VH-VL binders against Putative multicopper oxidase GMC1 (GMC1). Designs and how they scored, part 1

Scores and structures below are computed, not measured.

Target 1, 132 residues: Putative multicopper oxidase GMC1 (GMC1), of Saccharomyces cerevisiae (q04399r243to374)
Amino acid sequence: LINGKSSDGETIKIGFNTEYLLLRIVNSGMSGTQVFHLDGFQLIVLEADGIMIKPFIVQTINLAVGQRYTILVKLKSDTSFIRMINGCNKMMGYITKQWWFYKEGAHLDLPKNPNDVSIEHLPGFTKAELYR
Below, numbering starts at 1 at the first letter of every chain, in headers, positions and changes, except where a header shows other numbers; Kabat numbers aren't used for antibody chains.
F, E and O are the ipSAE of ESMFold2-Fast, ESMFold2 and OpenDDE, as the mean of both directions, binder to target and target to binder. V2 is 0.75 times the mean of E and O plus 0.25 times the DockQ between their complexes.
[cut] marks letters that were taken out.
The coordinates of atoms that the task and the answers printed are left out; those that the model quotes come from them. Centres of patches stay.

## First folded at step 5 (VH-VL; framework fv_diridavumab)

Design s01 (from b0 with heavy chain S30D)
Fold by ESMFold2-Fast, scan of step 5:
Structure s01 (fold): chain C 132 residues (1-132), chain A 121 residues (1-121), chain B 111 residues (1-111)
Amino acid sequence: as target 1 above (132 residues)
Amino acid sequence: EVQLVESGAEVKKPGSSVKVSCKASGGTFDDYAISWVRQAPGQGPEWMGGIIPIFDTANYAQKFQGRVTITADDFAGTVYMELSSLRSEDTAMYYCARGDEYIWGSYFDYWGKGTTVTVSS
Amino acid sequence: QSVLTQPPSVSAAPGQKVTISCSGSSSNIGNNYVSWYQQLPGTAPKLLIYDNNKRPSGIPDRFSGSKSGTSATLGITGLQTGDEANYYCGTWDSSLSAYVVFGGGTKLTVL
């Protein structure tokens, strides 16, 4: 869950044979939008604001204040690491954070500069959604 | 080994529609996304869209939105692609291809042999 | 014209090496994994490389892939007459909805 995570480059271990990842994401902030992305993965949206919807697929989720989504991610059998990116625009700049999901038994050979990301380059990101 | 078995060749008139089928043999579609990719003579492949059968969720390339429909019949183990308002430019080989699970663009590991669709007057 | 740019043709002699380039932009190759496909005359495309540089089971190690910035390269060493084919790169484009893009193709001739 993105809303339950500390912002200091956390790693999240998942089981060796995990096939599906179900995430509940919420923007509980008082202002600004949040951006959620899993590098190399599509996000299947199952639920919006607590209501089941016809599923749809996106690469990046933009969350206005108070919005929440339940998403399903199908994990690749040959993938050991999944980079999770969360960005937040405070209207005075961007705060971006990285977390890693990694499979049990995988080598922790994480990419260099894990916290140096730009939310403007994420798939599906739009400036109009940050500045209304 | 899993194989994707496509329906037979079609010859159609402009303005008509065509429906092509793709059936998994030796496996199922349950864990995979299935895409449709066409290739006109002398041209490269062009992705039309795909479906995740277990969620009954389809995505389409913008160029084909409004005239392509991709559906799945879980009982028959078959995925269909219907293209309407056919033009001569739609003359192509039509492939179904198994996506890398739910990653539409990462890669396609199994391909059908292709179905020829010829649109002529 | 394709979204991804490949040279229309390359040629080399048996036993030589050849490289095929694929150029895109930040919205496709720059942000996403690249795959490569071999298409022999009269056949469906066959996956050669996925996730930039990985080979599926059964693909010889003389085929290799790499990616740098907004470009990808397919390398073939020890060229054989059976390698005559069209080669296509493919990737995901980062639009508001997922869509797949392919290169225009490169015809490899073994002279």
Scores: ipSAE 0.007, ipTM 0.571, lowest interface PAE 9.7, mean pLDDT 76

Design s02 (from b0 with heavy chain S30R)
Fold by ESMFold2-Fast, scan of step 5:
Structure s02 (fold): chain C 132 residues (1-132), chain A 121 residues (1-121), chain B 111 residues (1-111)
Amino acid sequence: as target 1 above (132 residues)
Amino acid sequence: EVQLVESGAEVKKPGSSVKVSCKASGGTFRDYAISWVRQAPGQGPEWMGGIIPIFDTANYAQKFQGRVTITADDFAGTVYMELSSLRSEDTAMYYCARGDEYIWGSYFDYWGKGTTVTVSS
Amino acid sequence: QSVLTQPPSVSAAPGQKVTISCSGSSSNIGNNYVSWYQQLPGTAPKLLIYDNNKRPSGIPDRFSGSKSGTSATLGITGLQTGDEANYYCGTWDSSLSAYVVFGGGTKLTVL
C-alpha cells in the first residue's frame, strides 16, 4: 500500500528529527476493502483521490477499491517506533499485515506482538461494503 | 516551554453569550490540538470541543453543537470558545487543554488554570 | 450522568495500596486508549496516565494503569497524604461522533 510495499513485518526508517509524516495510501486491488491505521496516532486527511479537501481527522481509514488518500501524521517527540496496520477484507474476515516505522538511531527492537491486532477493534473502525 | 493562559472570570445573564480565550505563550500553538473542557461544581469534566489551529478544523460534542464555537487566531496565538444562550446550568469552571496529537484522542497533557463562568439572573 | 462509571470514593492509610476502577462499553474503553487525571482541590486536572498504562515525565512509578475489556484500573501504591484528590478516567467514544468522555470521578481520602 505505501510506496508499493505490501510485505508483512517490514521496517521503514525515518529521519531522527521528523515531526510529521506525509503518507500516500491507495487501494490498487480489484476487490476488497483495505483498512489503514497507525497505532497511537490520529490521521489528518488532506487529499482524497488527488484532490485537496478541507482537512478532517480520523483514527482509521477504510479504502474502497481505487480510493486513495494523502494523510498527515504528527509524531510525538518520544516516538521511536510506529506500528502501521493494514487490513484486507476477505469473505471470511480480515487479513492483517503490519509494518514498522522507526527513527534513525533507534535500537531496532520490535516492541509488540504482531498477532495482538484485531482490525474490527481498531479505534474509529467502521464496517464498509467491500465491492466498488 | 508552552503555557496556556485563560482569560478572567465572567458573570453573565441567562440568554447571553460568553467568549473565553486561551493564549499559548512560548513555543508553537498552531500545530497542537486545543480542547475546551468544563467542570460544574461537584461534577466531573465534560468535553465541549476542540480545534487544531494549523488546519482550522474544529470538532464539537453533540450536546453543545449549535451553541459552542471554537476558533483560533494564529497571529495572537490564541484559541477562543464562545458559548451562547447561557443557562444557570452553564455555571462552571472552563478549561482549555492541549492534546498532544488528539482532538478525539484519549488524553490531554497540559491544562490551563481555568476560567470561572457564573450565569445568574 | 457520566458515560464512564467510577466508584464515588475510596480510602486507605498512608503506605497502603488502592485501585480505582473505570467501567465503560465497547464504543469507548473497549476500543480506545484510556487516560487518568489527578485533580487536587482548587486546581486543574493533571495527566497521570495515558495510552492505558504509560506515565508522562514527572509521574512516579507508584501510579500505574491497566485495561481489560471494557474496564480500566488506576493503581496507586505507597499512598501519601499528598495523593488525596479526585481521580478521573477519560477516553474517546467512537459512537458519539468525535466525542471525548470522562468518568464521574473518585475521591481518594488518605487517613
Scores: ipSAE 0.007, ipTM 0.562, lowest interface PAE 9.0, mean pLDDT 78

Design s03 (from b0 with heavy chain S30T)
Fold by ESMFold2-Fast, scan of step 5:
Structure s03 (fold): chain C 132 residues (1-132), chain A 121 residues (1-121), chain B 111 residues (1-111)
Amino acid sequence: as target 1 above (132 residues)
Amino acid sequence: EVQLVESGAEVKKPGSSVKVSCKASGGTFTDYAISWVRQAPGQGPEWMGGIIPIFDTANYAQKFQGRVTITADDFAGTVYMELSSLRSEDTAMYYCARGDEYIWGSYFDYWGKGTTVTVSS
Amino acid sequence: QSVLTQPPSVSAAPGQKVTISCSGSSSNIGNNYVSWYQQLPGTAPKLLIYDNNKRPSGIPDRFSGSKSGTSATLGITGLQTGDEANYYCGTWDSSLSAYVVFGGGTKLTVL
């Protein structure tokens, strides 16, 4: 759900003005595991591979090739920014992408990013997925 | 301020069941995961399970699966923990604790004062 | 496998610094945030540190946390007699899915 996006190098900024965020995430690559995380938020998993499941909560999702999930995220009333972290395993190592969700009408600058994003240190990440 | 108020102390016979309640006051109860953590005398805390009331979804530690049931009554703002087939080893303080919003008790910001459960013949 | 190991006791004099370690594995501390709890005699545990190194409101900056690899450390500076308590670390264990684990506890004595 990144329609109406604008690009800023490796970061795409999109607006939101909702209490809940519904996301459909897919690993549409032909190789490698993807890691999905929203900084400071829990991910409520509602569907796996197109099938509705009993909801469960995770902080990070590992997606094998072709896997897809529908997730629900509850936003706090004071949420102005959401940082999305997406890691993808490539032949020469890991590529990490960042996406920013802005509350529409927010006038604040983006928070300073850490020097590097460590996929291994994300809550709920499985090291076996990373070093397979 | 958020307060978690637990039911009173219980003395039970081996083989019976106990049901402990935890009532949330001063905060939005249903927006948070509520966990049950017990502590036997002289031992560290042991997580038993938790519930996310808005999804009516409970998870249990493997050690307690089949013996523990955690339920929520949203109208009453109360979470219950029922432990069956009681043994002397179940003698402990039982705490309810609030996890951060929608986290499965990864950390607990508010704790009840604890309920003593004694299993004695 | 999911057990977190803490020293059973530590001691120091008032005004000194003490550190309490917590050791685990890749499936728990290695992959997940660590929290720390203080338990005074006769009371429920109280959250001191969450997300490895963050303090809740009301916790003095004398308390600090850190994490390196599969181990975490709680630091207490300017030690006071009121700091005598049991201290527990806690985290999620990824191998057990939605399972929270705690350390065995460390009793801090202020001599």
Scores: ipSAE 0.008, ipTM 0.550, lowest interface PAE 10.2, mean pLDDT 76

Design s05 (from b0 with heavy chain D31E)
Fold by ESMFold2-Fast, scan of step 5:
Structure s05 (fold): chain C 132 residues (1-132), chain A 121 residues (1-121), chain B 111 residues (1-111)
Amino acid sequence: as target 1 above (132 residues)
Amino acid sequence: EVQLVESGAEVKKPGSSVKVSCKASGGTFSEYAISWVRQAPGQGPEWMGGIIPIFDTANYAQKFQGRVTITADDFAGTVYMELSSLRSEDTAMYYCARGDEYIWGSYFDYWGKGTTVTVSS
Amino acid sequence: QSVLTQPPSVSAAPGQKVTISCSGSSSNIGNNYVSWYQQLPGTAPKLLIYDNNKRPSGIPDRFSGSKSGTSATLGITGLQTGDEANYYCGTWDSSLSAYVVFGGGTKLTVL
């Protein structure tokens, strides 16, 4: 039960009446791929590498070095928080971090361990990237 | 009140193609995902694919990739499904169904009455 | 599992309660929302339950849904003769990259 911060990383507050999130994500690393996912939500991809594209929908985004995307996320009316999962490919596998978006006034009952999520079980995860 | 009106019954020979239409009325057309779901006699429903007209984005079940094409005509308020290389196993009732707004969705809230497609030699 | 498992039939008398199960795996029911549909003879399916346990406008509260692990249940109380129909569960299956997979259906007979 956490309001405003988590011991497992920073929380991100969003407005009480937020219906949509517009997010810009980038793999600013130097050598590894990244995985981006919002638990329970679909990602509408609007822009890739600074270029407007025909929108498409995925559950997980795999980012090569230097890639960036603008994504739109539709929130459900009963949404109090959204778990954001980021995986970074290292020489020996993925390292996972998690953050939460939460609506003003909400309380978060966060998982005890960020490793409760498995990158390999995310919808749309590319197995070849783990073994690259 | 949302209505989905499908085109009439079709009888086709093996190897041919069929194109079924679904006209939406009474609500917002372009913002909602429209899917095609078929049901063979005595069987459960099977999702084939769908389109979100406002994004002009179609998605297809892997089983039908290469054989099914789903398109939208925003001016006419109509979604089309074309299935090629027809086999007798494609004999079924074909429904259009409305999903969620702006995403593929978790459910289908409105259904057309269905179009019977019969494939026989 | 790519197709959800339901009992082929269930029966009860008017006024009784029935439950219809839907069993899947972690790639479908375990990780995704479940919907339920009623199909009367000669008609298109009609949405009864969405997001595991929510009812659309116009669906009476005697219809309910629940989900636990990789299984979902549709409950119907106060059975009426008009409830005689086929019932289907549906959910997203991540392993198939498909939007929705459906159960094989359960025929409810009201005696």
Scores: ipSAE 0.155, ipTM 0.703, lowest interface PAE 4.6, mean pLDDT 80

Design s06 (from b0 with heavy chain D31Y)
Fold by ESMFold2-Fast, scan of step 5:
Structure s06 (fold): chain C 132 residues (1-132), chain A 121 residues (1-121), chain B 111 residues (1-111)
Amino acid sequence: as target 1 above (132 residues)
Amino acid sequence: EVQLVESGAEVKKPGSSVKVSCKASGGTFSYYAISWVRQAPGQGPEWMGGIIPIFDTANYAQKFQGRVTITADDFAGTVYMELSSLRSEDTAMYYCARGDEYIWGSYFDYWGKGTTVTVSS
Amino acid sequence: QSVLTQPPSVSAAPGQKVTISCSGSSSNIGNNYVSWYQQLPGTAPKLLIYDNNKRPSGIPDRFSGSKSGTSATLGITGLQTGDEANYYCGTWDSSLSAYVVFGGGTKLTVL
């Protein structure tokens, strides 16, 4: 399992036999909404703001300032790379950043020409949530 | 060996409800998503919804939201599907099928033999 | 009507090869794994292929799968009379219309 937090690295190594990721996602910013997404994966939400909740499954999480979630992610059998998309709302707009998880032993060649993804095209995104 | 056994055939009148069951044996029940997939005569399969028992989290296809309810009894190892406001178009074979662990699966590895529901006046 | 498009029928002689296509969109096949099912008359569907190209134990290597863009293909080589069945593709859909979607099916007739 991996304790995930915001990272400015573009690649994160995970064990070659990793089947589940446990991520703790926090919006530690001073202002603005953050968006979290793993391309092609479902996010199982286990905790919200430090409290156990009845689990639910989403593809994209919107985090207001100070919000946090504990998320379980099940990896696919042939996963070599996982694209993580994080969007941060600025005063006059937003910035989208990407990171890659890769399994130990995979050839460390990131996919060429990954799809450019607008936050507005992520499953479950709403403009109202991003620009609050 | 994993087996899924559905309840017996049902004949119902329009406007009534039907509740069918799926008992899982031979494997870990609580962690796997169990879905209900129906197939009308001469048609392809149609996913209705499913439940992940350990999470007590049910999800439904938009077409069935509001008239289908899926529940689980972990002690009995059984998943139920109740479909209300029955119409003749609901006449179909109803299958329970096992998906993935902890998530809504993109494939089903075990299927029950199916339960026939006939809606007729 | 189904979300994924398959040809309604395909036919070939014993020993030949057939391919069955399955076409979708970016919200389903384009971003998710594809599965394939065989349904013999009077039986429940049986998983043939999962995760685009993997076979469950017990499925012979005559069955293969592939995916490219928003389309997937099931290949069957060395056709046998016992392969005569309906074949369905399936995948996850990210849109609000459904979470799991299937193709309309292809009836394989062995001549």
Scores: ipSAE 0.157, ipTM 0.696, lowest interface PAE 4.2, mean pLDDT 80

Design s09 (from b0 with heavy chain A33G)
Fold by ESMFold2-Fast, scan of step 5:
Structure s09 (fold): chain C 132 residues (1-132), chain A 121 residues (1-121), chain B 111 residues (1-111)
Amino acid sequence: as target 1 above (132 residues)
Amino acid sequence: EVQLVESGAEVKKPGSSVKVSCKASGGTFSDYGISWVRQAPGQGPEWMGGIIPIFDTANYAQKFQGRVTITADDFAGTVYMELSSLRSEDTAMYYCARGDEYIWGSYFDYWGKGTTVTVSS
Amino acid sequence: QSVLTQPPSVSAAPGQKVTISCSGSSSNIGNNYVSWYQQLPGTAPKLLIYDNNKRPSGIPDRFSGSKSGTSATLGITGLQTGDEANYYCGTWDSSLSAYVVFGGGTKLTVL
C-alpha cells in the first residue's frame, strides 16, 4: 500500500511477490489540477474522496484541488520497475514529478529520462476545468 | 467446466447495429474480465474492448471508441457487445474471451466459439 | 496494421523444430508479458503460452516461449502434422488507448 501525498522520493520499494498495488493519491496543493499516470498500467479506481464508488478504469487520472482516489493496479511478475508520473497544471504553468517503484531484489538500472513528460500526451488525458 | 457461449450468426446491412452476447459460467463472471476480440477473414485478431463484470467497468480500443459498447448482466451471467454504424470492413468472426483476474486481459485462457457477423454491401 | 510483426509463414517437415518471431516496441513487448495462441482452421484461438514462457495445463512441452528486449519467440519441437495452424502473439500496448494488441499471424505449414 502506498499513500501518494507529499512523496518526494525517486524510488519506492515494493515486495518481491507483490501482485497488486493499492495507491491512495491526493491533490493536496492549494491550486491547480494534478495528473497521475503509471507507464504501462491500467488504473482501477475504487474510491473517490474517501467513498467507495462504482469502479472505473482509466490510464490517467485528473485530480482537482482536494480530490483523492484509491487506485488498484495489477502488476506483472516480470516487471522490476514501474514509472509513476505526477503532473500539475497550475495557474501560472505546470510542474512534473516522477517516481520509480521497484521490486525487492531487482537490479536497479533505472532508465534516465532527461526530458519531462508531455502531460497532455498521456493516454487517457482529459482537459481539466480549472478553477471551477 | 469454464464455458463461454456466444449468440448465433448475424447478417446486417451497412449503417445498422449488431449486438452479440456471451454467456459465462463456472466462476468466469465474478473473478475475471471478459474481452471481445474480432478476426476479419485472413487477418489476425483485433481486441475491441473488455469489461470486468463485478466492477461493471468497460474499456475500449481507440479504433472502436464511440462505436462499441460492452455491458454485463450479472443476473443472466452474460456479457454483450454492441457495434454500431456497421461497414463491410466489420465483417468478421467475433469472439468473447476470458481475461486475467480483475482485468479484461493480458492473455486469454478460454475463448467462445465465435459469432460470424456479415455486413452486406 | 498490426502493431506486432510476425513472419507471414514458416514451414518444416515432421519431427523438425521451428521458431516463430514476434517483434514490437518498448511500449508493448518491451515492458509487458507476451502470450501465444494457436488457431486451427475453423476454430477459436487456443492459448499456448502466457507470461512469456509458461504453458497452460494440457499444452505439451514441445511448445516453448521466450522474450528478449522488444521481441518474443515461440518454439515448437518435434513438429507434428496436427501443428499446422496459424500462430499469433499478443501483449499489452500502453502507447495507444488499446489495451491488448496481437500480431498479424504466422501460418505454419507441415510439409
Scores: ipSAE 0.007, ipTM 0.569, lowest interface PAE 9.2, mean pLDDT 76

Design s10 (from b0 with heavy chain A33T)
Fold by ESMFold2-Fast, scan of step 5:
Formats: structure tokens, sequence, C-alpha cells
Structure s10 (fold): chain C 132 residues (1-132), chain A 121 residues (1-121), chain B 111 residues (1-111)
């Protein structure tokens, strides 16, 4: 469950004592593959397309149209910021959107140009529709 | 304190199987993975596989897929590793090791003292 | 299997500084946290560094870690005779069926 809209400058505050993030991500677009990534974190996939699966770990998820995943992320006690990247594959390249999760009380030092990130250079990126 | 206690040394013939146990005490298992790591004489550590007790899910290194089985008895706090079709190359020290509190962390904070498995005719 | 490359040996005198490198690729060190282990003769490995640069309780601050790109480094300052051991780096590898890979090890000799 990604809750949020257009991403330039968007931040999401989480509680100071948050131990786990449970995210439901979905590609609800009409065309094109989506890419999902959290900088510095492993993604533990628990459900695919609404059904329970054997857990597996990835750095980056590629979502075909209509695909959905439930992802668990365990936060370290010293985590202050998490950068979330969502990319969409289009005819002329990739459109990238970014969000920042931050713990209450953290000072934000956001990148000057978040839209300059290259989806093809993300850790764990693959050209296949699903990375496993 | 958390302690991992492994079963005793084994001497096996080629083609047989060995089952080693690792009993964890003094800790919670909710956020931890137990892995098996072996080390042949003069060589570095080699990860064989691990189990996440809370999900009852085991993962294995490709090299051992089909020969290794890792199981957990959550009530008894014990994890087992069974390796079949033994060869002389399986002669090694076998360690159980606890993963960090991040369920899928890539480091091991506590290690058993190791179980020697010798495969000889 | 040695997916990660370490120098086979390093040596220094007591009180000196030493560094041990660990080289990998984008699928392992480049994407994931690095850990370091000390193994004294006849003993099990002991966690020395986790998450690239953090020390568990009880590990002296003479031991430090760092990561840059696809390489990691273990630093030891104020070298002591008791530091003589094998040192291994470890990380997760996303390109393999195996989740955890280790380096081939570095033997530290204190002269």
Amino acid sequence: as target 1 above (132 residues)
Amino acid sequence: EVQLVESGAEVKKPGSSVKVSCKASGGTFSDYTISWVRQAPGQGPEWMGGIIPIFDTANYAQKFQGRVTITADDFAGTVYMELSSLRSEDTAMYYCARGDEYIWGSYFDYWGKGTTVTVSS
Amino acid sequence: QSVLTQPPSVSAAPGQKVTISCSGSSSNIGNNYVSWYQQLPGTAPKLLIYDNNKRPSGIPDRFSGSKSGTSATLGITGLQTGDEANYYCGTWDSSLSAYVVFGGGTKLTVL
C-alpha cells in the first residue's frame, strides 16, 4: 500500500519507534513496467498478486501492469531517512518519482535534483519484468 | 546470554547422510534467521542455507540444492541440517550461526562452536 | 566459494596500522551491507563489524570498517599480538541462488 501522489518534494513522516514498514505496491497503470526501490534496504516479499508466497529478498522490484506485492522492511534503530524510488518505463525512457520516509525529529537534507536518478543504474535493476 | 549448542562430531562413509543439530537458548526467535555455514580445512566459510523460524521457510545455496535440508523445531528451540550423498569434499567444520535482528540481515552475531564431519572410507 | 576478493595475507608490527580490502561487484557489495569476521586459530568466526561500519558491543574501537562502491575495507589501529587471526568479509549477493557470500580470507601476522 503505497499511499501518496506526485513525488517531487514529497515526504512521509513515520513514528520515532517504527520497527517495521509493511508496504503494498501496485502497478495500476494502463501500460509500461514500474520499478520500485528503497535505498539501502532489502525488500522482503511476502505476497504476490494477493496470494501468500515463500518469502524472498530483492533490492528492486519490476512490476508489470496489474501486478501487486506486499513487502516487509525491518528498520534499524538508527534509521532516520529512507529514500523511496518509483520509476515508470515509457517509450522515451524512464519517468522517475521519489518520496522520503523520515522519522519524527530527523533533519531533512534532500538531493538537489531527485529526477536525475537513472533507473537502469539502481541496485538490483533488471530488464526482466520480475526480479527473483 | 544467547548460546548455540551443536551436536557432536561425526565420521561417515561416502554415500551416507549426516544430520547435525543446533540448539538455541536464552533468546527470542521472532526476528532471527539461523544459518548453516561450513568451512573445509584451510578454506574460507561457505554458506549452505538458512531458515526463518517465524515463516517456516528455508533457503539453500544453489550448490547444495537437493542435498541439504534445514528444519526447525520451534517448540524445542532446535534447528537441524541434514546433508545427503556425502563425498570426501564434504569433510569440514559445520557451524550454525544466528542472523541479525533484521530478519534477512547478511551478518551473523552468534556462532556455534562447530561440528566436525569427516567423510572417509 | 570466493565471490569476494581479499589479499591472502598482511603483516605489521605491534602498535602499527593495517588495512584489509574486500572487492566485489554491484550484485553483492555494491547493493548490500558488508560484515567482517575475526577467526582465531581453532575457534569459530566472531562478528567484528556489521552494516559496513558498526561495531557490536565488546569490539574495541581500534577496529573500523568502510565501504566505497563495490569495495569494503577493514582497518585495525594500535595492532596487538592478539589480533593475529584470519579475517573474512561477508555480504548478500542478489545474483546468486545463495543469499550470503564470504571472502577468501586474509591472514594477519603480527611480527
Scores: ipSAE 0.007, ipTM 0.546, lowest interface PAE 11.2, mean pLDDT 75

Design s11 (from b0 with heavy chain A33V)
Fold by ESMFold2-Fast, scan of step 5:
Structure s11 (fold): chain C 132 residues (1-132), chain A 121 residues (1-121), chain B 111 residues (1-111)
Amino acid sequence: as target 1 above (132 residues)
Amino acid sequence: EVQLVESGAEVKKPGSSVKVSCKASGGTFSDYVISWVRQAPGQGPEWMGGIIPIFDTANYAQKFQGRVTITADDFAGTVYMELSSLRSEDTAMYYCARGDEYIWGSYFDYWGKGTTVTVSS
Amino acid sequence: QSVLTQPPSVSAAPGQKVTISCSGSSSNIGNNYVSWYQQLPGTAPKLLIYDNNKRPSGIPDRFSGSKSGTSATLGITGLQTGDEANYYCGTWDSSLSAYVVFGGGTKLTVL
């Protein structure tokens, strides 16, 4: 598993030859659920709440407060940029944030896509899970 | 060239189980998703489930959960699909099909020739 | 029933062009890659198009695919008698707890 990743603000640079992305995600908030999604990619869940599990595939992960997952993503050969979507349920409404993974050596001009997306329309999202 | 070779036709009674095999030749199957897709006479294809052999992880369509089991034998290079509590509606051609490496694929690039399973009393 | 909608049949004469539609929703076609399969009578399905518009080696360029929003289309130009077959679209769908779904199929008749 070679990820070669570093953070660059709202963008995350990954190694030029990265074939797999290994991500550890956690909902470190004090309230509200989080959702995690990589646009166009399937997420292989390897670990839940610090426990190794029999792997399973999802498109979207819903995280209650304090939950954490280790996920594996296979990058396609023509992948230079990946859009990461993170949603959070707040009492004033829903907040959605977007970030980009991009391969080191790629041109610095990131693709332009709508930055605002409704988390209710993410694949595998369920409304009931936002309140847990 | 990769070939998926399925086991021979089966004739079963209602209530019994059937186990069909799919052997990958000409390439490795461990790194690829192997799915089972059935097609009843005159109907379209219906995905039953699949397995990622390297992770020994299977996923099933909701309709078949509890009745279908998909397993892999890495040493033999073979994937199995066992369907229990057979009904007449399970009469169909059963295909194994290869997807993408390590992830549930957006497509199936190689298909077995199909195994006919007939359920009759 | 299938969650992806295709017309049940389509027909054209040799040498003409035809398009086959496949309609879904945001949870399937809208957010995922679409594949297309050709099934000749008595044979297993054969991959024609993957990742919306790519052809595997050995598939002629008269077969093409496209995707717009929650719909996809398969285009066939220079129609040949050997193209008579059932055509199915396929994609990934999490909305019904099923990871892979296929369309109901379109029977292409070359008259």
Scores: ipSAE 0.006, ipTM 0.572, lowest interface PAE 9.6, mean pLDDT 78

Design s12 (from b0 with heavy chain Y32F)
Fold by ESMFold2-Fast, scan of step 5:
Structure s12 (fold): chain C 132 residues (1-132), chain A 121 residues (1-121), chain B 111 residues (1-111)
Amino acid sequence: as target 1 above (132 residues)
Amino acid sequence: EVQLVESGAEVKKPGSSVKVSCKASGGTFSDFAISWVRQAPGQGPEWMGGIIPIFDTANYAQKFQGRVTITADDFAGTVYMELSSLRSEDTAMYYCARGDEYIWGSYFDYWGKGTTVTVSS
Amino acid sequence: QSVLTQPPSVSAAPGQKVTISCSGSSSNIGNNYVSWYQQLPGTAPKLLIYDNNKRPSGIPDRFSGSKSGTSATLGITGLQTGDEANYYCGTWDSSLSAYVVFGGGTKLTVL
């Protein structure tokens, strides 16, 4: 998964035998912070701005303009779908976009009424920063 | 079969520290989290913290911040929990528990049988 | 004090069904998966339900779980004398001051 996806509610296929997700995320926007979260998962940060760091565990990543992180996520053995939440700051507040990861071979029957999650209530969320 | 074996019972004085161990057998513990959960007599379980041994990364409950340290010896297959500045209210059964999905779901699928720690003069 | 609220006790006769509730807030049950544990006297807790409604291998289908909003429930049908135990709910708390939280427990008595 690369930050900068354009469509809300998009599905992202992952391999049937995928045990770990290695995600490289970047705030390629021109203003404000972005927020990244996988519902029900912890994120293990392995790399910040191209530099290996001592691993750090978070539930939510806040990305300032131009920041990049490499994160590791272990997938649940019996989970067919994983909800990804990506929030980005706009002039009028935060816009939240969501994607669903699904394992190859799983049904594409997404939950009809997924629980709504306010990104402002996610652990580690920080309020919008002033444009630099 | 996966089994978690804890060290023996301890009796400690107030102000001292205790270090208990949890040895994993019947499988590897390197790719999952191991947590420490205590239970005071007549009370429900209380999570103290956990570690992901492969990354040498630990998380702690705020209540124990500054008093608890969780470490792993990956080669020995052993996780340790050290609790310092012991108080009478630290008297409890201490469990180690494997979080097969701890880092994604926070549930515990295997538990040690528990180690009693008694804090008294 | 426990963060998740459970009734302290529940009773039913063999063969009946019983429901145990677990109430939390948006920062825990509302946003996260719920697990349930059975604890027989003198033993460690045993996982009964994970991810709101899934059973580990070896757990009979008479045990079920569900979640709605900030509350979760454990259902036990076909109650047996061996089900007499304490039951605890558990979840992740999205607050950084408490990562994993458990309920205060419910003692199930089989009459």
Scores: ipSAE 0.007, ipTM 0.576, lowest interface PAE 9.0, mean pLDDT 76

